Miniprotein binders against p81326. Designs and how they scored, part 79

Target 1, 226 residues: p81326
Amino acid sequence: MLHFGGFIMEINHISKILEKEREEYIRNKVEEYLKQGFSKDDAVNKANQSWRTYIGHRIQDVIYNLLKKFLKDSGLKVTTDKALNNRNLPEELDKVKRLIAINYGEYLFLPDADVIVYKVENNDIKIIAIISVKNSFRERRFETTYWKLKLKESPVTSHIKVFLATPDKDNEISYKCPNGKPKKMRIILEYELDGIYFLKEDFEETEKAKHFGKIVEDIIEISKKL

## First folded at step 6 (miniprotein)

Design h46
Fold by OpenDDE base, second read of step 7:
Structure h46 (fold): chain B 226 residues (1-226), chain A 97 residues (1-97)
Amino acid sequence: as target 1 above (226 residues)
Amino acid sequence: DEELRFLVRIAEELFREAEELARRGAPKEEVEEKLREARELAKLALWLALMYGDKEVQARAHLVIARIEEVIARLRGDPEAIERARRELEEAIRLAE
């Protein structure tokens, strides 16, 4: 029993390392953009934007690798939407791709699926969960909710759990009613999604809003019911 | 964690290979590319190790990153970068002890 309960992500250490890495990254990017002829203000802005993109990918990669590792012993497999965008897919991944596709009549489109968890039993693939990774909610705030609702419309995909994983650095959805004021985004996301998993300690925990360390156990439990 | 240990080990090996390339007079670009590869793996190992609470891998990953950054700084000839990287390396060594 991998006591995942002791997965005290020393989130504080992650934050410190991320801050240090950010400062270095920003400095280097500012210098790069200054050399390209941008103004100091433009260079700083571009560096900050670049950092947001960079850290978003890094967090996604970390989450993917974590899930892949921790779910492996349970016989669960993990892939990404990026892996599914290849023209020549292995049969297994081609099946996964088809099983998450959303019907728009004449067209099939894939939901945003940063991480896809599935199992293979007797050559049949069952999609268990889709995890959307969001570093910030500045853009596309309800996109994950849209995809959840669309997946729910089909008996083929209605069973697929949709989770959001986020560090929520800016505390956009960490609390439901900070200072007595409802946070619309938190309330809607928690209502519509199957779970929100925080890569941080400072958040309001609920039945659906949990620390990221619980996601593996939750996925394994779901997988046993499918 | 065997996978984390593997990742950090590969990063350490790539770093050693980069140092050897540098000693043999390989092109700077080739050395830098190898160092970048090592750094990316080490950073991945560090992030994973932080999430898993693997202090050994954290220390090793931090150390190899600091070493890489110091070598990169030296290759670039930036005195400020060299001094920063040196300080970070000293800190990483202290944390690994």
Scores: ipSAE 0.017, ipTM 0.359, lowest interface PAE 5.7, mean pLDDT 85
Fold by ESMFold2-Fast, scan of step 6:
Order: structure tokens, then C-alpha cells, then sequence
Structure h46 (fold): chain B 226 residues (1-226), chain A 97 residues (1-97)
């Protein structure tokens, strides 16, 4: 029997840890920039920009470790695109890399797959889901959508679910119709992707847009259909 | 709107892939599936472009849909698809002017 209460508790615990970590990180970075001769305003701005980069990697690591821990007993394995870019891949990860690669004529490229969930049955690998982690939508916000569309082109990859996981701190996709006008980004991402999982409590919930606490249960159900 | 331009560009790319598949003699079913994907994305781009008043993206979406209907007409021998292509092309021209 699977129990997901522990997963939700871990998410809440980690959320509190990340909040405290942010306060300490910014305080330390402001001090560093002041010592380098930057003004107070510049030091604060640079510290905040540095945090946005740091937290992106930190959230990816957290999601990887949580999914690895809570999917293990369901026979599911978890890896990262960072692990797949290692020059000396174990046979299993080399197979995973081949099964998510996108064909561009004579070239193969990996999608932007921050976290990858797969299963192994009799040494055959089946990719279940790719999770893109976004802590900010200021740059290429539809890159995940592009990879979803490319993955659908091949019978090898067309079954792979593509999910977005995000704290969406700036409320860029949390609501569809603020002041009666729908947000283009929310509409497009929800339409094209297989799911959006929020690392926050306050958002407009739909069948595809859920709290991150639901992701383990959803992935396990998807894996049963493959 | 960069977001809408990105969406219609992907629809255009999917259409070009469908044309390449057809040129290389891929199964009709495979070509039609790719055209369906391109059409759905072009329709989404059109719907959003209408909502936000982006005439450039509206014109481009109508053009992609027209091209898709022309290929469908050829593959299926469907005269109604020819008529749909004509209407979509007229809208694209109207918006471009």
C-alpha cells in the first residue's frame, strides 16, 4: 500500500527550509557585494538576482531527491539531464538518454529535462515523464512547450508526459483571468503540457494544474497504463 | 507579441515537417497526424491572437491552416477542404493588408 502523506509533509518541511535559506543567502550575498565596493542598492539587486539563479538549481535538486525517495517503492527510477550529460554513462542511463533524444536530421539533442522518471522491466526501459522546473518565466517561457511538441513527433517518445513544476512566486501563471483577462502564458502552458504542479498553496486549480503534492500519485497512475 | 509569434512559428514548423514526410513518401496516416497537430496549434494561436488583437499572428495562423487544408484536399480528394483553404487564405490576405 502506498502512502503519500509523508510526501506532503516533506514538501511543507522543505518549503520552510528554503524560506530560511533565502534570508541567510541574501544577507550573506549583500555583505559580499558591499565588500566588493557596490552601493547598498546595487548589492541588494545583485543579491536578489544571484538568489534567483541559486534557487533554480536548489529547487531542481529538491524535486529530484523527493521523487527519487517516494517513487522507489513503486519500481520507478529518477535521473536528471545533468547526469545524462556525464561523459561516461552507465548502460542504463545511456539507454535513457537515447530514449528521450530528439531527432534533428542527422543530429540528436536532449530536451530540457531537469528531472526524468522511468521504469526498467526485463532490462527494457520505458520513460514515464519529464519534469521541467521553472522558478522564473522571464526568459524562454515556452521552451518546455517546444520540447513537448517535438517529443510527440516520434513513436518512441510520444507517450512521455511533460510536466512543469514551479513555485510561481511572481504569480505569472497561477491565475487565468485576473481582472477578467486571461493570462496567455497560463492558457498556452496548460493546453500544451500534460500538467502544471505548483510549489505554493494559492493558485487557480484545474484538472491539469495541481499542487506539487499530487505529482507522485499522478506519476504512479500513469506508469500503470504503460 | 513574442509569445504568440512563438506559438504560430511552431505550427509553421510542424507543417513543414508534414510536407517533408509527404515528399519522402511516408504513410498517409502519418502525414495526416502531423497535419492535425499543426492545425490544432495554429487554431490555438489564432484563437489567442483574436483575443489579444494580434493581426500578424492571426494572418500567419490563417495561412498555416490554409496550407494544411490544401494538403488534406490533395491527400483525400476533398473539395470542401479546397473551399476551406480558399476562405482561410482570403482572411490571411485581408489581415496582411
Amino acid sequence: as target 1 above (226 residues)
Amino acid sequence: DEELRFLVRIAEELFREAEELARRGAPKEEVEEKLREARELAKLALWLALMYGDKEVQARAHLVIARIEEVIARLRGDPEAIERARRELEEAIRLAE
Scores: ipSAE 0.000, ipTM 0.214, lowest interface PAE 18.4, mean pLDDT 79

Design h47
Fold by OpenDDE base, second read of step 7:
Structure h47 (fold): chain B 226 residues (1-226), chain A 97 residues (1-97)
Amino acid sequence: as target 1 above (226 residues)
Amino acid sequence: DEELRFLVLIAEELFREAEELARRGAPKEEVEEKLREARELAKLAEWLALMYGDKEVQARAHLVIARIEEVIARLRGDPEAIERARRELEEAIRLAE
């Protein structure tokens, strides 16, 4: 049994790891783009953009794998929006896809659901939680909030918990009122979402804003109530 | 980094547990699932180690992945996959030395 303590340490290190990797990754990508004939400035910009994309996917993959592992013993299953985009879905995943779909009248669309946690009981699927993974809040700051609100509009999806997981490297939402100034984004996200989970130690903890290490326990607890 | 070492140690332990399950005659599906878990942790360790410049952990994680993939290939009985995984394992061993 991976002691929960080891898991917490792993997550906190993701942020530090990402910084060292960034320097090397940027250097390598800059060199690659220079070889492709880009200017130094363009190469640096492209490298930085590539890094953001790369890290975003890697953090998502880490979170997915961690949740999958730690929730397995509880009989909970984990999937991703990417897995649901396949044309030939197993029956189980097809049901999952349908149970998270948002109604727009003539159309059904899926929310951004980096990680989806569900249980199967008596051949019935219950969606427990959707976890959105955000490395930075530079773009689409309230996208997760939008999806939460949309999910609330239907009795089919209103029970689904929506969580945000982030390392918040730039401290955009780590504190509610740093230096006495309210951070709108933190306040709104914490208010609208069911929880924010930080992949770091340096943040203002609240009832809804927790260390990522608590997400497994919280999901298991929610699953028991459904 | 002690934490990176911990990740790779967990992956190695999970791999050992999978091998033990296989030796005990556990269902193939159970063994494969355990191997997949080990592989994912090892991949994480490898990636993190790469990021931290921890060449030791990187090589060790890569070796664990290669070992897992070889066992998975053997369990599946795909001769081509077994041969690929064997070559990758041999390379991983060389890199870890």
Scores: ipSAE 0.013, ipTM 0.285, lowest interface PAE 8.1, mean pLDDT 84
Fold by ESMFold2-Fast, scan of step 6:
Structure h47 (fold): chain B 226 residues (1-226), chain A 97 residues (1-97)
Amino acid sequence: as target 1 above (226 residues)
Amino acid sequence: DEELRFLVLIAEELFREAEELARRGAPKEEVEEKLREARELAKLAEWLALMYGDKEVQARAHLVIARIEEVIARLRGDPEAIERARRELEEAIRLAE
């Protein structure tokens, strides 16, 4: 059936494509830094650091695009807080912005809503959920909780589900009580938020703490009740 | 799917970091943590690609997992990890057609 040489060739082809995409990014960044006057060694080091930063920042965009694709057939729409900060908003997005803004007296601010899921029925908009994407918890660990508590204060926004999506690479919130010691951040986030979705397999699963693969199903079920 | 390809690229980059850590003699715990991060993202990419019908991303994800198992086999001296790597490579080639 499978010859060893043929097998190696096909595996090398898949590997080559993956390496090619990374090499192209690094090559372009090295060229850019060389044009800025950096030495070749410094340019290479900066390009590698740039790749790591680029990948970290892009996880939010990846989640946005995945949710947009998987929610499409259920009649749900997805947008971002960045899109809502555009000054020339379409009528639909202007209404979305108005429906999630939080009142601070004479000021209105958007929550830190990296991804927003809503539906349109008979020209009426219903906000289903906002998703905060956190790659690390070194700073701003309870920011998502703050926005959840503020949204609960208004009848207009109190129904909106607030979710956290995270790879949690540093295992900061993956377990409630590792080694018998309660993790305050995990316990508080789970208690206050409507859900935590992990981009990883190894975590303590509860009714509110789930694998990211369950988020689409959960959002669709929530939308049916609105 | 560009977004699914990006997920598997992140997994591959994390694997590269783990391989470099192991090559430099970093602590076993540090290497295994990085391998676990790579594996989790690869598994997510595989699952989503399966649902979306993206055989290229499925194959790439299986390849990353195979490489992770190979490193684990070397770190732990575990022959079962070599067998897991072989099965993952077989699945990757099947999907690549």
Scores: ipSAE 0.000, ipTM 0.243, lowest interface PAE 14.0, mean pLDDT 78

Design h48
Fold by OpenDDE base, second read of step 7:
Structure h48 (fold): chain B 226 residues (1-226), chain A 97 residues (1-97)
Amino acid sequence: as target 1 above (226 residues)
Amino acid sequence: DKKLRFLVLIAEELFREAEELARRGAPKEEVEEKLREARELAKLALWLALMYGDKEVQARAHLVIARIEEVIARLRGDPEAIERARRELEEAIRLAE
């Protein structure tokens, strides 16, 4: 049990570091947009939007790098959908790309796969898991669920675990029935996905809804069964 | 969390190694590469610690990043960057206290 029992930094200190990074980022972006000829209000709005996008990418990068590092010792490899979009792929990544592709008859499309975990055994590639990283659920609420269902339709991809990783800052899916009212999104995502991993402590833990710290162990365990 | 602490420890160690390389007169490029590696790990630790609420790792990660940035700035010889990095380091020290 990785007791993440480190002293919860008071929300105020996390907020201060994040706020400083945010303040610096916003300041720099506002200056950039002002130089581009935007009004002060437009520059601020654009900077805030840019910050949201930036934080989203940073969370994804953090998760990718974390998984890459901690899964390496287990002989597991990690890639991203972005890496698979290259024209000249190494043979290994070309195989990975093909093994996650979803059949639409005349076309093959890739699922949204922010992080892809796979192993190489005897020159064969086995896809273990796809991790979708979402900072907010304002857009594309069930997109990850769609991809899970599509992957399940093929014997080639049906074994692939699909996980959602999120900080869920707005508490959209942190609890199943807050105030006695069912949160449809949490219930559906938990039902359809193989797991939800929270990058926070304040959530309703279940068999499928866990702290992100457990994702490495879960992936390693899955990899041993494949 | 042992993993977060491990990340920041590696970053701190890589930073120390970079400083030692610099002291030994290693090529600037080698020192900068090691500092970049340390910084990336420290940033990773910081972001994870922010997500998990680990204050200790946050403070340590922020501090090591600030130290790295100061050394990079000094190696580049950019006075403005050195002054910025110095201020950031002073602030990181204050936040770690």
Scores: ipSAE 0.019, ipTM 0.393, lowest interface PAE 5.1, mean pLDDT 84
Fold by ESMFold2-Fast, scan of step 6:
Structure h48 (fold): chain B 226 residues (1-226), chain A 97 residues (1-97)
Amino acid sequence: as target 1 above (226 residues)
Amino acid sequence: DKKLRFLVLIAEELFREAEELARRGAPKEEVEEKLREARELAKLALWLALMYGDKEVQARAHLVIARIEEVIARLRGDPEAIERARRELEEAIRLAE
């Protein structure tokens, strides 16, 4: 509870950083579109549309940094699949990579685990959760589910929780049965995954589908049982 | 986003409740707890509004935070809170125009 007040303070700090980043991004894009021959009004509108696309990629970094900061006091560590693909890995990250890799015959591949949460006890590593960050569900909408099912096949990885974090700005999975018509994607994702965390307020909340503000508390509780 | 607007509406309402408590001379601890709740919700609304480019909700969130800082300045005699309130208000005005 004490940690969650600090979490909100950090969100405020990040919001100010993103605001400055937005100003610079918009200014540069407006200049770019003006050079392409667009009117001032059209250039501003296109720059704003471009920013909405850009922030979708930026949110993964924000989630990583927030989780890294707010899980630290609970003895939890955070890394990314990008970090695990470096050639020269520290011993600790090399162990994390080996504990999460999936076997495809002569090849080992990492799941699309944008963010990975683990703990170290007595020099042993336990993977707690992987978080897939999705800004859009237009393509490969069940990719996270595929990785969950593959991880369940091995006793080494079957305990790992698989979460989806998404702003879902297009309302693709926000509701299970809008207008009386079941949404296959939302229903399947909620059923197969360990949780869905929405970076928005407008969604149907269930035991597994929650606001992103709950993720730190949930991960800490899971880690206590491992 | 209608829920995003509702979120900032609740923050505004929590602030009004805190202001009412202060007017009645309620204990400082009770007033500050209500202000803390209002601030936390306003900051969450601001963060989400930045993600979606909702300038109206961004402006409203900054305004609520400015008002909260102003009340804190009065309760604690904190000159830094006055400066924070002014900065938040300037940002709200910028976004509204």
Scores: ipSAE 0.000, ipTM 0.093, lowest interface PAE 22.2, mean pLDDT 79

Design h49
Fold by OpenDDE base, second read of step 7:
Structure h49 (fold): chain B 226 residues (1-226), chain A 97 residues (1-97)
Amino acid sequence: as target 1 above (226 residues)
Amino acid sequence: DEELRRLVEEAEFLFLIAEELAREGAPKEEVEEKLKLARWLALMYLELARERGDKEVQARAHLVIARIEEVIARLRGDPEAIERARRELEEAIRLAE
């Protein structure tokens, strides 16, 4: 039995582990872009951008796999937005896709949903939670909040919990009022979202801002109320 | 550290499950997902073992990582990756002896 407590505390090292691969990754990408005819400066810039995308996907994959593993025993299922982008979906995933869709009149669009947690009961699918995974908040700071608000507008999706999971490497949202100055982004995200889960120890804990180790328990508890 | 040993055993166990599933003909995607998780756990425990100075757990973590990479390479059918992973595994075995 995975000692859930000990394992979860160690997720704090995810950023450190991934950063060890950075130098080799950057070197290889720079060489690739130089071969494509880019200047040295352009190659370095593109390599750094590629790295940001790469580590974002790696963190997402880790979180997906962890949630899939730890929620399995509770009978909960986990999927991703990428899995839903297939033209030939299994019936179950096609239902999941339809149940998270947002109505824009003539069109239905999916929210950004890095990880989707759902249950199947008596052939009925219930969406429990969407987890957005962000390594940094440099771009689209309130995108997750937008999707949460849009999901609330429909009785079909209003029950879906929206969580943010982040290592917050740059301490952008770790504290509400560092040095007595309110951090808008932390305050707004915590207010609008159902929870923020940190893959680190150094943060201001609240009812909604918790260590990532609590996410499994919280999701299971929510699933029992649905 | 008994706790750290138990943790690395979880990564080893998950690897063994993935390897068995592969032998049983489970879908490659499922096997790869388990292998990726095992690799992440092992990398995490390797880092902890380094911080704590536990050489035994470091060696075990390196070994399981190398085994995982070799299986992933074989599943993907990349000859160059297989050869790299084989060399890394041979080195990891030597370090664990």
Scores: ipSAE 0.022, ipTM 0.368, lowest interface PAE 4.6, mean pLDDT 85
Fold by ESMFold2-Fast, scan of step 6:
Structure h49 (fold): chain B 226 residues (1-226), chain A 97 residues (1-97)
Amino acid sequence: as target 1 above (226 residues)
Amino acid sequence: DEELRRLVEEAEFLFLIAEELAREGAPKEEVEEKLKLARWLALMYLELARERGDKEVQARAHLVIARIEEVIARLRGDPEAIERARRELEEAIRLAE
């Protein structure tokens, strides 16, 4: 389909842009660290560490913009947790915020929902999916799973799909051990979440673990059942 | 292992939330669901700590599980949960040695 094919083409263009950005960023950061008196090896290591932080924010923005662009014609809307944290929310976003909040007795907390997909029909808001974007799993690797389990507890939020989107450049959850078993972290994430979408090519697809290019079509199909 | 310490802190934090809800008189069913989630995370992190040989995190995971079982025992009047809490605490003490 046109929307599916166009989305894959856009992803390929973005991937090439990000590769060029990485080369330029690392080159510039290595030069910067060398000027600060670091050895060549230390400068390279620090530049790579700096890139990992930078690309995390960049990937969130890319995913938000891609989903916003390619879901528009299907009547779906996209927002971010950053937008929901504004003090003076439009009525529509205020309703979205209330529909994804988790109840802890006296307290309401938002899940770690980097990107939120919803629809508006007859002034009613239906949340379709939340997407957690992870560049690295070293810190709080099961945070997305925790929020999925919490959302399942309430009739208001139990229908919401929870997806993980990740380049997984360090092969933390896309790597298989030599014995053919996935890592325990991958098994748990895939079991508990509604899907994992990889921003990389070199992994084995399953029913729930897919190339990111499939996310738009999957979300549209889910929205038709709601 | 700094990563494992942060993960077990997550399970400990969830237990504290559940314990606070119980003290404030929340419905027992709601408290139990949150305790089940905290227990599940603690068991998962226990396995990771065993894989990496981190005895400190293993001890902390057993301790939070023991505390969870104690609260369940009080909520249900369940002597089996008291026995599970005792065994988990003994294992935590063993690992701390």
Scores: ipSAE 0.000, ipTM 0.152, lowest interface PAE 17.9, mean pLDDT 78

Design h5
Fold by OpenDDE base, second read of step 7:
Structure h5 (fold): chain B 226 residues (1-226), chain A 83 residues (1-83)
Amino acid sequence: as target 1 above (226 residues)
Amino acid sequence: SDLEKRAEFLILIAEELIREAEKLLEEGRPEEAIEKLKEAVKLLEWLLLMYGENNLDELAERIEKLIERAKELIERAEKIKES
């Protein structure tokens, strides 16, 4: 129990910590793109886009590792959509992949699932939750909502909880009605998703919008009901 | 200090990545191991840059040892991949 309190304070700074690499990363990428024949302006733009992708993956990896560590004692397992993209999957992961697949008639596709939490009981796999990790909401703002709605359409996947984890660096969804003006994105995401978990302290807390430190407890509780 | 706590947290993440990579190597999955190890090295090198200058000698030494371990494991994984 004591390890969780110190952890909560530290996670609030993950985004800030990782952002310190930005200057060096951008410089190196700009140089790389200049060598490829891009203009200075194009090189800078491409470097910034590369950084957004890079930092997004790093935050995802941190969250994945944290969840894997803290859920281990509860007997819960964690994987990623990337791990499921292999042709030769272990039997367990092949079953996980099939249990999160969305039906499009002749085709099955996987939702965006940065982190997948599941349990194995009596050789049966139960998917508990999918966590989408977003550093910013500049692109694909409602993609996670789309996948939640699609998962809800099938009795096979309707029980799967879909969570969003974000540092919300630009305060796009931290508050519902700042200055009396409704933030549509916050309201819609909170309504459609099973929860939003913030990797920061400065946000409006609600029943569904919580600090990331609550996600482990919430997932464990959900797992007991399945 | 709050700074030390933050460093310890990130070290724990790096250690977990290294442990997972070791397991992947034992399972004969060197490519996936290398990916995790590279991530651990990046995290640790950043920590060293941020905390190494702040007279946290013990912490810096721990970070350096983990970087060395991760790099050694990368070399081992690359050899396994080539074999």
Scores: ipSAE 0.017, ipTM 0.303, lowest interface PAE 7.1, mean pLDDT 86
Fold by ESMFold2-Fast, scan of step 6:
Structure h5 (fold): chain B 226 residues (1-226), chain A 83 residues (1-83)
Amino acid sequence: as target 1 above (226 residues)
Amino acid sequence: SDLEKRAEFLILIAEELIREAEKLLEEGRPEEAIEKLKEAVKLLEWLLLMYGENNLDELAERIEKLIERAKELIERAEKIKES
């Protein structure tokens, strides 16, 4: 498939752009903190923490745009939870929102669905997958897994695939312990989720934990069954 | 053991939701904190209903304490929201 090769090439180009952006961002933030009177070590640590917050938003946008571009020719559509929280939704997006929202009695909540892939057939909408994008596992390590478990409770949503996409720069879930075993968080996430897609090269691939470059092919395959 | 391991895992998820809510409260975002806490309470109440009958006494006590903590945090968040 020609668009798969193009997808991998574009991922590589974006990765290079993000690395240059990181270098400039870190340099500027270190200078800022040094000017404020922080030690060199504190300035570097604070700059790295600031980058982790910034890049989280950037990676989500990048993934959304890449998936939108490369799934279009397969008749698949892509949206975001931010788009679904708009007050004035087009009819199509309103239907998407209703098909992924979870009812808690008086309250209706969207899952951790940073990116949503769906298709339209005969005016019916079928949700294919939701993708949670995480640059860090500091505070919301199992949020995606919670939503997977909630979605499984309803026949309306139980078919929806839940994926995690992450660069995992801190090796929080892609690294093995010295004894060769995965960390508990990696074991739990891989067991409960339908897939983990890494935006990095150095990790041990499994059936469910793959390079991000494989996500387009996997989503298209899943969509053919629905 | 599979049932017990699954219950422990779901409790861990509820604990993370409560920790997220505490951070949101520190950031001055009580409405979002309440949302996370209500999610945790619903999950924990579901756990008591589904798994409590299997004589998971230690887990049941832990779940009940987490529910009480989450409800207390909701009350605090509601007061912050009003002010």
Scores: ipSAE 0.000, ipTM 0.134, lowest interface PAE 19.6, mean pLDDT 78

